# Ledger of designs, part 78: VHH binders against q9y6x5

Target 1, 379 residues: q9y6x5
Amino acid sequence: LPPKLLLVSFDGFRADYLKNYEFPHLQNFIKEGVLVEHVKNVFITKTFPNHYSIVTGLYEESHGIVANSMYDAVTKKHFSDSNDKDPFWWNEAVPIWVTNQLQENRSSAAAMWPGTDVPIHDTISSYFMNYNSSVSFEERLNNITMWLNNSNPPVTFATLYWEEPDASGHKYGPEDKENMSRVLKKIDDLIGDLVQRLKMLGLWENLNVIITSDHGMTQCSQDRLINLDSCIDHSYYTLIDLSPVAAILPKINRTEVYNKLKNCSPHMNVYLKEDIPNRFYYQHNDRIQPIILVADEGWTIVLNESSQKLGDHGYDNSLPSMHPFLAAHGPAFHKGYKHSTINIVDIYPMMCHILGLKPHPNNGTFGHTKCLLVDQWCI

## First folded at step 24 (VHH)

Design ma17
Fold by OpenDDE, last read:
Structure ma17 (fold): chain B 379 residues (1-379), chain A 123 residues (1-123)
Amino acid sequence: as target 1 above (379 residues)
Amino acid sequence: QLQLVETGGGLVKPGGSLRLSCVVSGFTFSSYHMAWVRQAPGKELEWVSTIQGSGDYTYYERSVKGRFTISTDNAKNTLYLQMSSLKPEDTAVYYCARTQYKYSGEWTPFDVWGQGTQVTVSS
């Protein structure tokens, strides 16, 4: 039988939560599998981009999902949560579920992973749930496990997405120990439910399961705000994305807009597109706007209205607070092995290897994950 | 017809308790996240609390945390707000509304509202 893989994402699960809170179910999962303590995600450290990087192995500039909000100057199209179903935005890459499904006697399933309800390259997941954040984890889990167990052709790759602890992190901030402890406990319980369900269905020993996240969370404050209105009139630009990485489309001369913004705050870096640091791999895409603003960790870019969020993400991907973790279990993985760091784009070639798929060209390095896999030499 | 009907408001002394109810009709209750918001005289609309559609997660505004409890009864299509240790500052018209959480980490604007129920806290 072909190998099977379930990819699970808990949105906004910061890596160091594992060190600061108790996760008996997740720790047991890790004990019987592997852990990567820190996963360096892609810049910007936002939900749509990083989830697509996980399943494509590409930097944002390459797969074309460069933010949660985008604008294409040629077609005049906009991308956002309310307008994310146009394949135009996704077709610059081929996600792994499409690759998998195009293979003989295989199908893919998805429970609300970003992009899975969109026909990409004229292919949509054989089984999927339309995104609805109000749907319970249990219902998502039930559908995924049903598809994994009873589908024809068999589901060999599945994704499961959950919005916590992101929502709570935004609301309470990651430093709220009382509230975050409660939230993280619930997440651990969900992991317990996942494991129990898989065991009950007889899938546990044969299914490869990856539990990861797209980004972390940093503490924000009303005392750390950058007000753009203090630096530039709104008539001079169109705001495509706001905080903590603002995408600026000038309505006047770009240089003039840049000059008005470059010294707006000591806690914000302003880049012309061509001057964006190479380490971000965030330059070579037309969907990246002419000017980007990058706030320092914990600072929030605002206009007239102050942010109500006490936590946020999207900052420099070198910041530990932005890093998620990766845990995995199954026949492809060792037991009781811990690894310090990988890049988030490294997950794709690993998953392709596990599934026996030929990977599309990608930015991942398979060598970074060899020590996690039983069939590879660890150096 | 989409409808939210709030009840349970009234006059109460400081330190007292009230339980608000919101009955939902015209849509599937669990298909949305439900929230309480309030508006005091001369003040802006203020978010109070949200409960996830599944009931697993709750969110509270800082000033009401520990005093208010949001809950649901799916079988009755009813949202509740148990208020305790009420303060004069809690005086407002309380509304229930539905919302969704987005991938981007934002909440959708409330699109369905009730008529509201008056809560007055006074000695």
Scores: ipSAE 0.865, ipTM 0.952, lowest interface PAE 0.5, mean pLDDT 96
Fold by OpenDDE, fold request of step 25:
Structure ma17 (fold): chain B 379 residues (1-379), chain A 123 residues (1-123)
Amino acid sequence: as target 1 above (379 residues)
Amino acid sequence: QLQLVETGGGLVKPGGSLRLSCVVSGFTFSSYHMAWVRQAPGKELEWVSTIQGSGDYTYYERSVKGRFTISTDNAKNTLYLQMSSLKPEDTAVYYCARTQYKYSGEWTPFDVWGQGTQVTVSS
């Protein structure tokens, strides 16, 4: 049988949740598999970009999903939740499910992973669910497992996406022990359900499963706000994205806009596009706006309206609070092995290896994950 | 047609309890997140609670956490808000509405509302 892989994302699952909360089901999953304690994600640390990085192995500047909200000055197109199905935005890269489907006797399935309901390079997932956050995990799991078990050609790669603990993290903040404990317990139960379902269907021993996330969550406060209106008139720019990384499209001379913003707050770095630090790999794409503002951890960029969120993400990808984890189980993975850190782009070449796919050019390093794999020599 | 109908409001003493109901028609609430919001006299609209229509995930405003419970009955296509330990500051018109969570972490604006039901907490 061809190798099979299920990629699961729990949005906004900060890595250190594993240390601060109890996850009996996830811990069992880890004990029988592998754990990467910290995954350094890509900048900016947002949902669309990082999920696409996982499945492409590319930095955001390379795959072209550079934010949850984007603007292309040439075509005058906008990208957002309300307009995310135009292949224009996704076609700068080839996600793994497309690569998989182009192989003989293989198909892909998706339960609401970002981009999976879009025909990318004229290829859409053979099986997919349109995004609806209100659909239960159970229903998503039912569809995924049905497709994994009964499809022809067989589904060899599947994705499953879940919105928690991101939604709760935004609402309550990651430091709310009471509320986050409740939410994380539910997530652990969902992992239990996943494992149980796979066992019941006889998939557990043969299916490779990766459980990961796109980013963490940092605590925000009403006491840590950066009000742009105090620094610049809104008539001088168009806001493409706001916090914690603001994308600024000047309506007047860029230099003038920059000069008005550069000293707006000691808790915010202001970059001209060409001056964005190289370590972010966030420069070489036309969809990155002429000026970006990067708030310090826990600070929120606002206009006159106050933010209601107590948690947020999108900050510097070197911050531990932004880092997710990765756990995996299956025939491709060792048992009881823990690794300290990988880059999120490293997941792609690993998945390609597991599936026997030739990876597209990517920014990942296969060597970083060799120690997780039974068929590889650990460096 | 899309319709939400709230019932269950009334006058209650501090410390008392009320159970609000919201009957949904024209759509399946399990395909949405359902929310309760309230507006007190002279105050702005305030979010109270949200529930995933097809699941058990619930969200509460800080001041009502532990006192209010949001729930659903799928068979009746009905949303509930069990309110206990009511306080005078809970006095408001309560509305049910639908929304959804987005990838970006934002919530869709409420696009369907009920007529509201008056809750008055007074000694």
Scores: ipSAE 0.892, ipTM 0.959, lowest interface PAE 0.5, mean pLDDT 96
Fold by OpenDDE, fold request of step 25:
Structure ma17 (fold): chain B 379 residues (1-379), chain A 123 residues (1-123)
Amino acid sequence: as target 1 above (379 residues)
Amino acid sequence: QLQLVETGGGLVKPGGSLRLSCVVSGFTFSSYHMAWVRQAPGKELEWVSTIQGSGDYTYYERSVKGRFTISTDNAKNTLYLQMSSLKPEDTAVYYCARTQYKYSGEWTPFDVWGQGTQVTVSS
């Protein structure tokens, strides 16, 4: 039987939650599998970009999903939550579910993973749920497991996406121990439900399962705001994305706009596109705007309107608060092994290996995950 | 036809309790997140509470946390807001509305509203 893989994302699950809260179900999952304590995600540390990086192995500049909100100057198209289904935005890369279907005549399934409801390279996931945040985890899990068990051609790759603890993190802030404890307990219970469901269906021993996230969460405050309106008139630029990484499209001379913004706040770095630090791998794409503003950790870029969010993400991907974790279980993985860190782009070549797929060119390093896999030599 | 009808408002003394109801027609709770918002005279619209369509998660504005409870009865297609320990500052017209959560971490604008119900807390 062909190997099967279920990729699960709990949006906004910061890595250090594992150290600060109790996760009996997840810990049991880890005990019988593997843990990567920290996953260095891609810059910017936002939902659409990082989820696409997981399934493509590419930096954002390469796969073309460079933010949750984008603008293409040539076509004049916009990308956002309300307009995310145009293949134009996704076609700069090939996600693993497309590869899975095209290389081996297999099926893929998706429960609301970003991009899975879009025909990418004229291929859409064989089975998918349209994004609806109100749909329960149980219903998503039911659909995924049904497809894993009853599909022809068989579903060999599946994704499951869940919005927590991201929503709660934004609302309460990651430092709210009372509310976050409650939320994280529920998440652990969901993991328990997942495991139980797989066991009940006889999938547990044969299905490879990866549980991960796209980014963490940092504490924000109304006392840490950067008001752009105090630095530059709105008529001088178009705002493509706001916080914590603002994308600026100048309406006047770029240099003038830059000069107005460069000293706007000591808690914000202003970069011309060509001066964006190389470590971000966030330069070589036309969808990246001429000027980007990067707020320091915990600072929020605002206009005249105040932000009500107590937590946010999207900051420097070197910050531990932005890092998710990765846990995995199944025949491809060791039992009881813990690893310190990998890059989020490393997940793609690992998944390809597990599924027996030839990976597309990617930025991941398969060697970083070898110690997680039973069929590989660990150095 | 999409319709939200709020009831249960009234005059109460400080420290009192009220239970607001919102009857939904034209759609199901499980398809949307439901919220309570309020607007006092001369003040901006204020978010009060949200409950997920699945009922698993609830969210509260800080000032009402511990005092207000949002819930649903699917059989009755009704959203509730149990309010206790009411304060004069809770005086407002209360509205129920539906919303969704986006990948980006934003909530969709409320697209369906009721007529509202007046809550007055006064000694």
Scores: ipSAE 0.844, ipTM 0.945, lowest interface PAE 0.5, mean pLDDT 96

Design ma17
Fold by ESMFold2, fold request of step 25:
Structure ma17 (fold): chain B 379 residues (1-379), chain A 123 residues (1-123)
Amino acid sequence: as target 1 above (379 residues)
Amino acid sequence: QLQLVETGGGLVKPGGSLRLSCVVSGFTFSSYHMAWVRQAPGKELEWVSTIQGSGDYTYYERSVKGRFTISTDNAKNTLYLQMSSLKPEDTAVYYCARTQYKYSGEWTPFDVWGQGTQVTVSS
């Protein structure tokens, strides 16, 4: 009888792909549910930070996952995608699957959502897959549906993560119509398979499903490179993260490092930590380095002789190209309703409401999402 | 121990076809992404194509797209590269290599390589 929710992320799914490509299966999902056309994500617009913001309702400075590559000066610890399992990094917040499975007679399941294979606050997802990007969508879906159907205590919250269209967006760039059309058609087929599988198992009518993403993608080019080696010698700083938001730990006087960088390129903003714009909510965490460099959209910060990506993300979260979408279907949601925008941090309190969970302190606003829900007065 | 063994190279006329094979041993093939990388005489390594080991996602360098097809046979632990419409510019040693895609949007460095197989496209 308890409400159930499946949260699905297709990494790097830019909101305007919905308008610019064909998605018969996703459009049918939207027609029978709700759409939020643009979700304003958190700065920096990277994968680890934004996936954690969805499930905590917190800005990056508040949940502590501030980039895909981090350094903690107090403990001298390093975080990267090959070194992401230390609970130290994740323990500044409580993700929704931890709160959920600590309730009486509830469990949580996960197919590769970032953090779900980590024991956060000594609690790991009740059912989970260790991360491996080579595991097919079909296998992830089969595990999730098996857990939703057969677990005791019942799985009431499940997550499913898929690496596309992010991987193809990086490799080809979002403007490569031929390759992106092929990739996005495959993703739409996977969404069709998901819906059909849920119907076949008798889950479709009583399971709430959210399909969303963490960020978009912008086109990059060999003509839009910012070469740090032309502005500053490597010996003056430690590089914690590179592009499009570089994190700089000075080895010499930080004013000297700042002065060497401030005129490096007209296509890059250089901020002392205290001068980072307040609208980013990206200042109040020790993991944010003393100097950050923020490239303009489509520009890539490189070291000399570095290769470039054809598509990237991580830029200013005001950019429409960085915004994902959200679609949802299920008994908690209206049918055929479209909403213009929410903040990505608003998803957490909405999910807590659907599941009957008390949200932890967070930056989301429930009122922003109430028009999506059948049990709320909108007008 | 981990091994990748390429075969199928040779001399072929422009416009011809070849199929390269890479037989894998010592690891679970379907748990990784597999790639073809080539090196023309006197030039640097160039990525050609990548495939998800147990999935159907494939990636191609622009100059080979539509001419080359990467595929796998998991029962034989074998990676293939079907090359057609070959050009003199495709002349290179072709290597298979292992990689993985990560949450960060980065590919891991190639950690296991084959010995290479020579492809020569010439009259």
Scores: ipSAE 0.626, ipTM 0.842, lowest interface PAE 1.7, mean pLDDT 93
Fold by ESMFold2, last read:
Structure ma17 (fold): chain B 379 residues (1-379), chain A 123 residues (1-123)
Amino acid sequence: as target 1 above (379 residues)
Amino acid sequence: QLQLVETGGGLVKPGGSLRLSCVVSGFTFSSYHMAWVRQAPGKELEWVSTIQGSGDYTYYERSVKGRFTISTDNAKNTLYLQMSSLKPEDTAVYYCARTQYKYSGEWTPFDVWGQGTQVTVSS
């Protein structure tokens, strides 16, 4: 019988929260399983791109979800939170739930993981919830566990997404110990509820569970603003995405727009598309605009306005503040093993291995995750 | 069709308490996030507090944290703001409004508003 896997994301869970706050339930989960202390995510360190990288094993330039806001010049289509359901945006890759449910005697279930309510390659998750951030964790968990227990063909791969601590991280900032302690305590309680529910339903011993996140969070300040309007008139470009990585579509000569921007702030790097550093793997897709602006950590690009965010993400993926963690438990995983780091794209080939799926071409390296798995030699 | 109606405002002394209510009709408000927003005379709108429709998560502006409590009664389609330790600076018209949180980490603009209820804190 094929193994089962539940993939859980708590959005915006910075890796070092594990060391700086108390997580009795999560630490017990880790003690009985494995921990990867830092996951090196993909640039741009934003929600849609990194969730899709987890499930495709691809860099953003390769899977086509290159930001939370995008424009495709050929089709004139726009992508945003309010306009994210067009399969056009998602069809440059095949996510693991599509591959999984096309196998004999298998289905996939989803509780709000980005993309799971979209018919990607004419295939939508077998069971899914339409996205609504007001739906409780309890209801999401109840649907997932019901589908894991009661579906024919059986659900062998399931996803579960939760908006915290991202929402609180943006609102309060990661340095607000009082509010973040309260929020993270609630999240730990939800992890306790997850484990208890799986035990009560008889799923815990035979279900592989991965708890991870898409990115971290850094502190912002009203004293760290980059006012784009001070450098260039709005009429010279179309703004596709603003902060902390701005995507600029010139309306006039591209070199002229670049020259107006290049000295705008010492706290911002301005790149022509062909000059984007190779280590970002963020160049070879038409959805990446001709000019991008990359703010330094904790700096916010604004349009002659104050910023309301006290925390943000999207910065350079080499920054530890942008890195999530990964924890896992189940029959495929060792118990009590801690690993320093993997790349977020490595999660996909590992999941394919656990589920017995042939991975599509991807950027992950299975060897990076072998030490987490009981059926592999950790040399 | 869609209606938000605030009540419970009034005059109160500094250090006093007041409870605001917002009765909702025309939509399932538990499927949204609900907020309180206030406007002092001659000032801009100021966000006060937001609650997830399920009641699980609450958010507070720094100056009201620990003094104000946002809550819902889903059976009555009613949003509440319990205010304690009131200060003269809390004097404002208080509105309830509807919003939603999105994958991107952004909140939707407030798309449905109440008429407001006056709160006056003075000696």
Scores: ipSAE 0.666, ipTM 0.856, lowest interface PAE 1.5, mean pLDDT 93
Fold by ESMFold2, last read:
Structure ma17 (fold): chain B 379 residues (1-379), chain A 123 residues (1-123)
Amino acid sequence: as target 1 above (379 residues)
Amino acid sequence: QLQLVETGGGLVKPGGSLRLSCVVSGFTFSSYHMAWVRQAPGKELEWVSTIQGSGDYTYYERSVKGRFTISTDNAKNTLYLQMSSLKPEDTAVYYCARTQYKYSGEWTPFDVWGQGTQVTVSS
C-alpha cells in the first residue's frame, strides 16, 4: 500500500499547554504513537514563515517567507494576509506537496495550510480549499477524508490547518486559565473527532498522522510597551512590520537610524542586518530589512500607547514559550515513545522519508527524528 | 445588495436584559465572522464581540464577558447579541459588522456595517 501522511496544524499551540491543561483525546493519540515535547521553531516565530519551514525544511532566509508582512524593493511588491497569493513570494522553495504530486501516481490535498492555494512553481495542490477562516473544522476534515478515500491518482499527502488556539491566545493571553481551558478543551474535542472519523472511514490503521503547530504564545501586558514614536520620528523610516520583530527600512542614512533606535528601550535589541545573531539564520535574503528590532519576551512594539493583544508570538526562537509540540501516529511511528526536542526544519526530511520522496536541499537533520520511526535504528 | 439590519434596541433599567438581532442579506453569512461594535456618546467605536460564521468560536471584550452572549442562526442569516446585567456604561449605538480572521493573527477591517440600534441603560 502506498504510504499516506496527514499533516495537521493547530496554530499557536504552545508546547507546555500539554502539561498545563487536560487533553484526554490528544493524550490517547500520543499514547498510541509518539510525542516530541518541544519543537524548536524558526526565527521569526510567526505563522507564514513557520508553516513554510515545516513543509520545506528551510530556514526563513532560505525559503523567502521571512515574516507575515514583507516588502521587496526591486519589484515594489508587498506581502500581507490580504496579499499573499503572488507566487513571487513562495517560489524560493519547493514545498513537499509539490514534490509529492509530481511523483508517478500521487496527488496532494490541502485544507487551508498556508501556501496551498498558491500556484508555487506553477503547481498548486491537486485538491485544495481556498483560505477562509470561517469554514468549520468538520468541513475541512470532511474534504480531506473524501480526497484521501476517493482520488485518482490517490492522495498520499494531505494538510489540514486550524486557527486555534492562536486566535484565543492573542485575545486572552496564554495564562488566562479560564478562557484557555475552554478553548483548549474544544481543540481536544476536534482531535477526538478527527481520530473517530479516520477510524470510521477505515483510514486510521494505514494513515500516518502528524499533529503539530507553528509556534507558541507569550503573555503580553499594557505595562510592557515600547513606543517607537518616542524614540524616532516616523519620517526617518518606512515600517514594514511592527511587533515583536520590527522591520525598518531607513529613509535616511542607515547608521543614523540605527543610532536613534539603539537607546530606545532596554527591552529591545536593535540589529543592523549584518549584526543579526548567526543562531537566527535570519540574514541572507533581500526581504529581510536593513534594521530589525527584536522585543524581549512579552514586550510589544507600538506606535501609540495601547495594544489590544494580551498574547503574542514572533520572539526569539530560543524561548520555550515560542515552541510548539509534535505528536504522531501511524504505521511509520513507534507506539508510546516520547522524545524531548527536534528542530521544526527536521519535520520535512522525516516526512520525505515516510513518503519515499527525495528531499530537496534543506536545513533539517533526518538523524534527529530517527527514534520516532519504526524502520530506523535508534542508537 | 449587501445589508445588515439591527433590531432590538431600546431603553432598559440597570440590571435588565435586551436581545439585539442583525439580519443579513446579500452574502453568505456563514462564510464570515460577524461582530458587534458599539459607540457610546462622545466615544470611539469599541469592539464588543465576534463569532465565527460556523458558530464554533466566540470572542468577547473583557467588560462584557459573562454578561453578553453572541450567537447565530444560520438558517435565518441572523446574528444575535443577548445582553444581561446591563450597566449604564453599556449605553451606546450597537452595530453589526462583518470581519474575517487571517493567518497573521489579525482581523480584517469591518467592511460591511449596519445602521445601528440604540441601547440606553438608565436608572
Scores: ipSAE 0.634, ipTM 0.839, lowest interface PAE 1.6, mean pLDDT 93

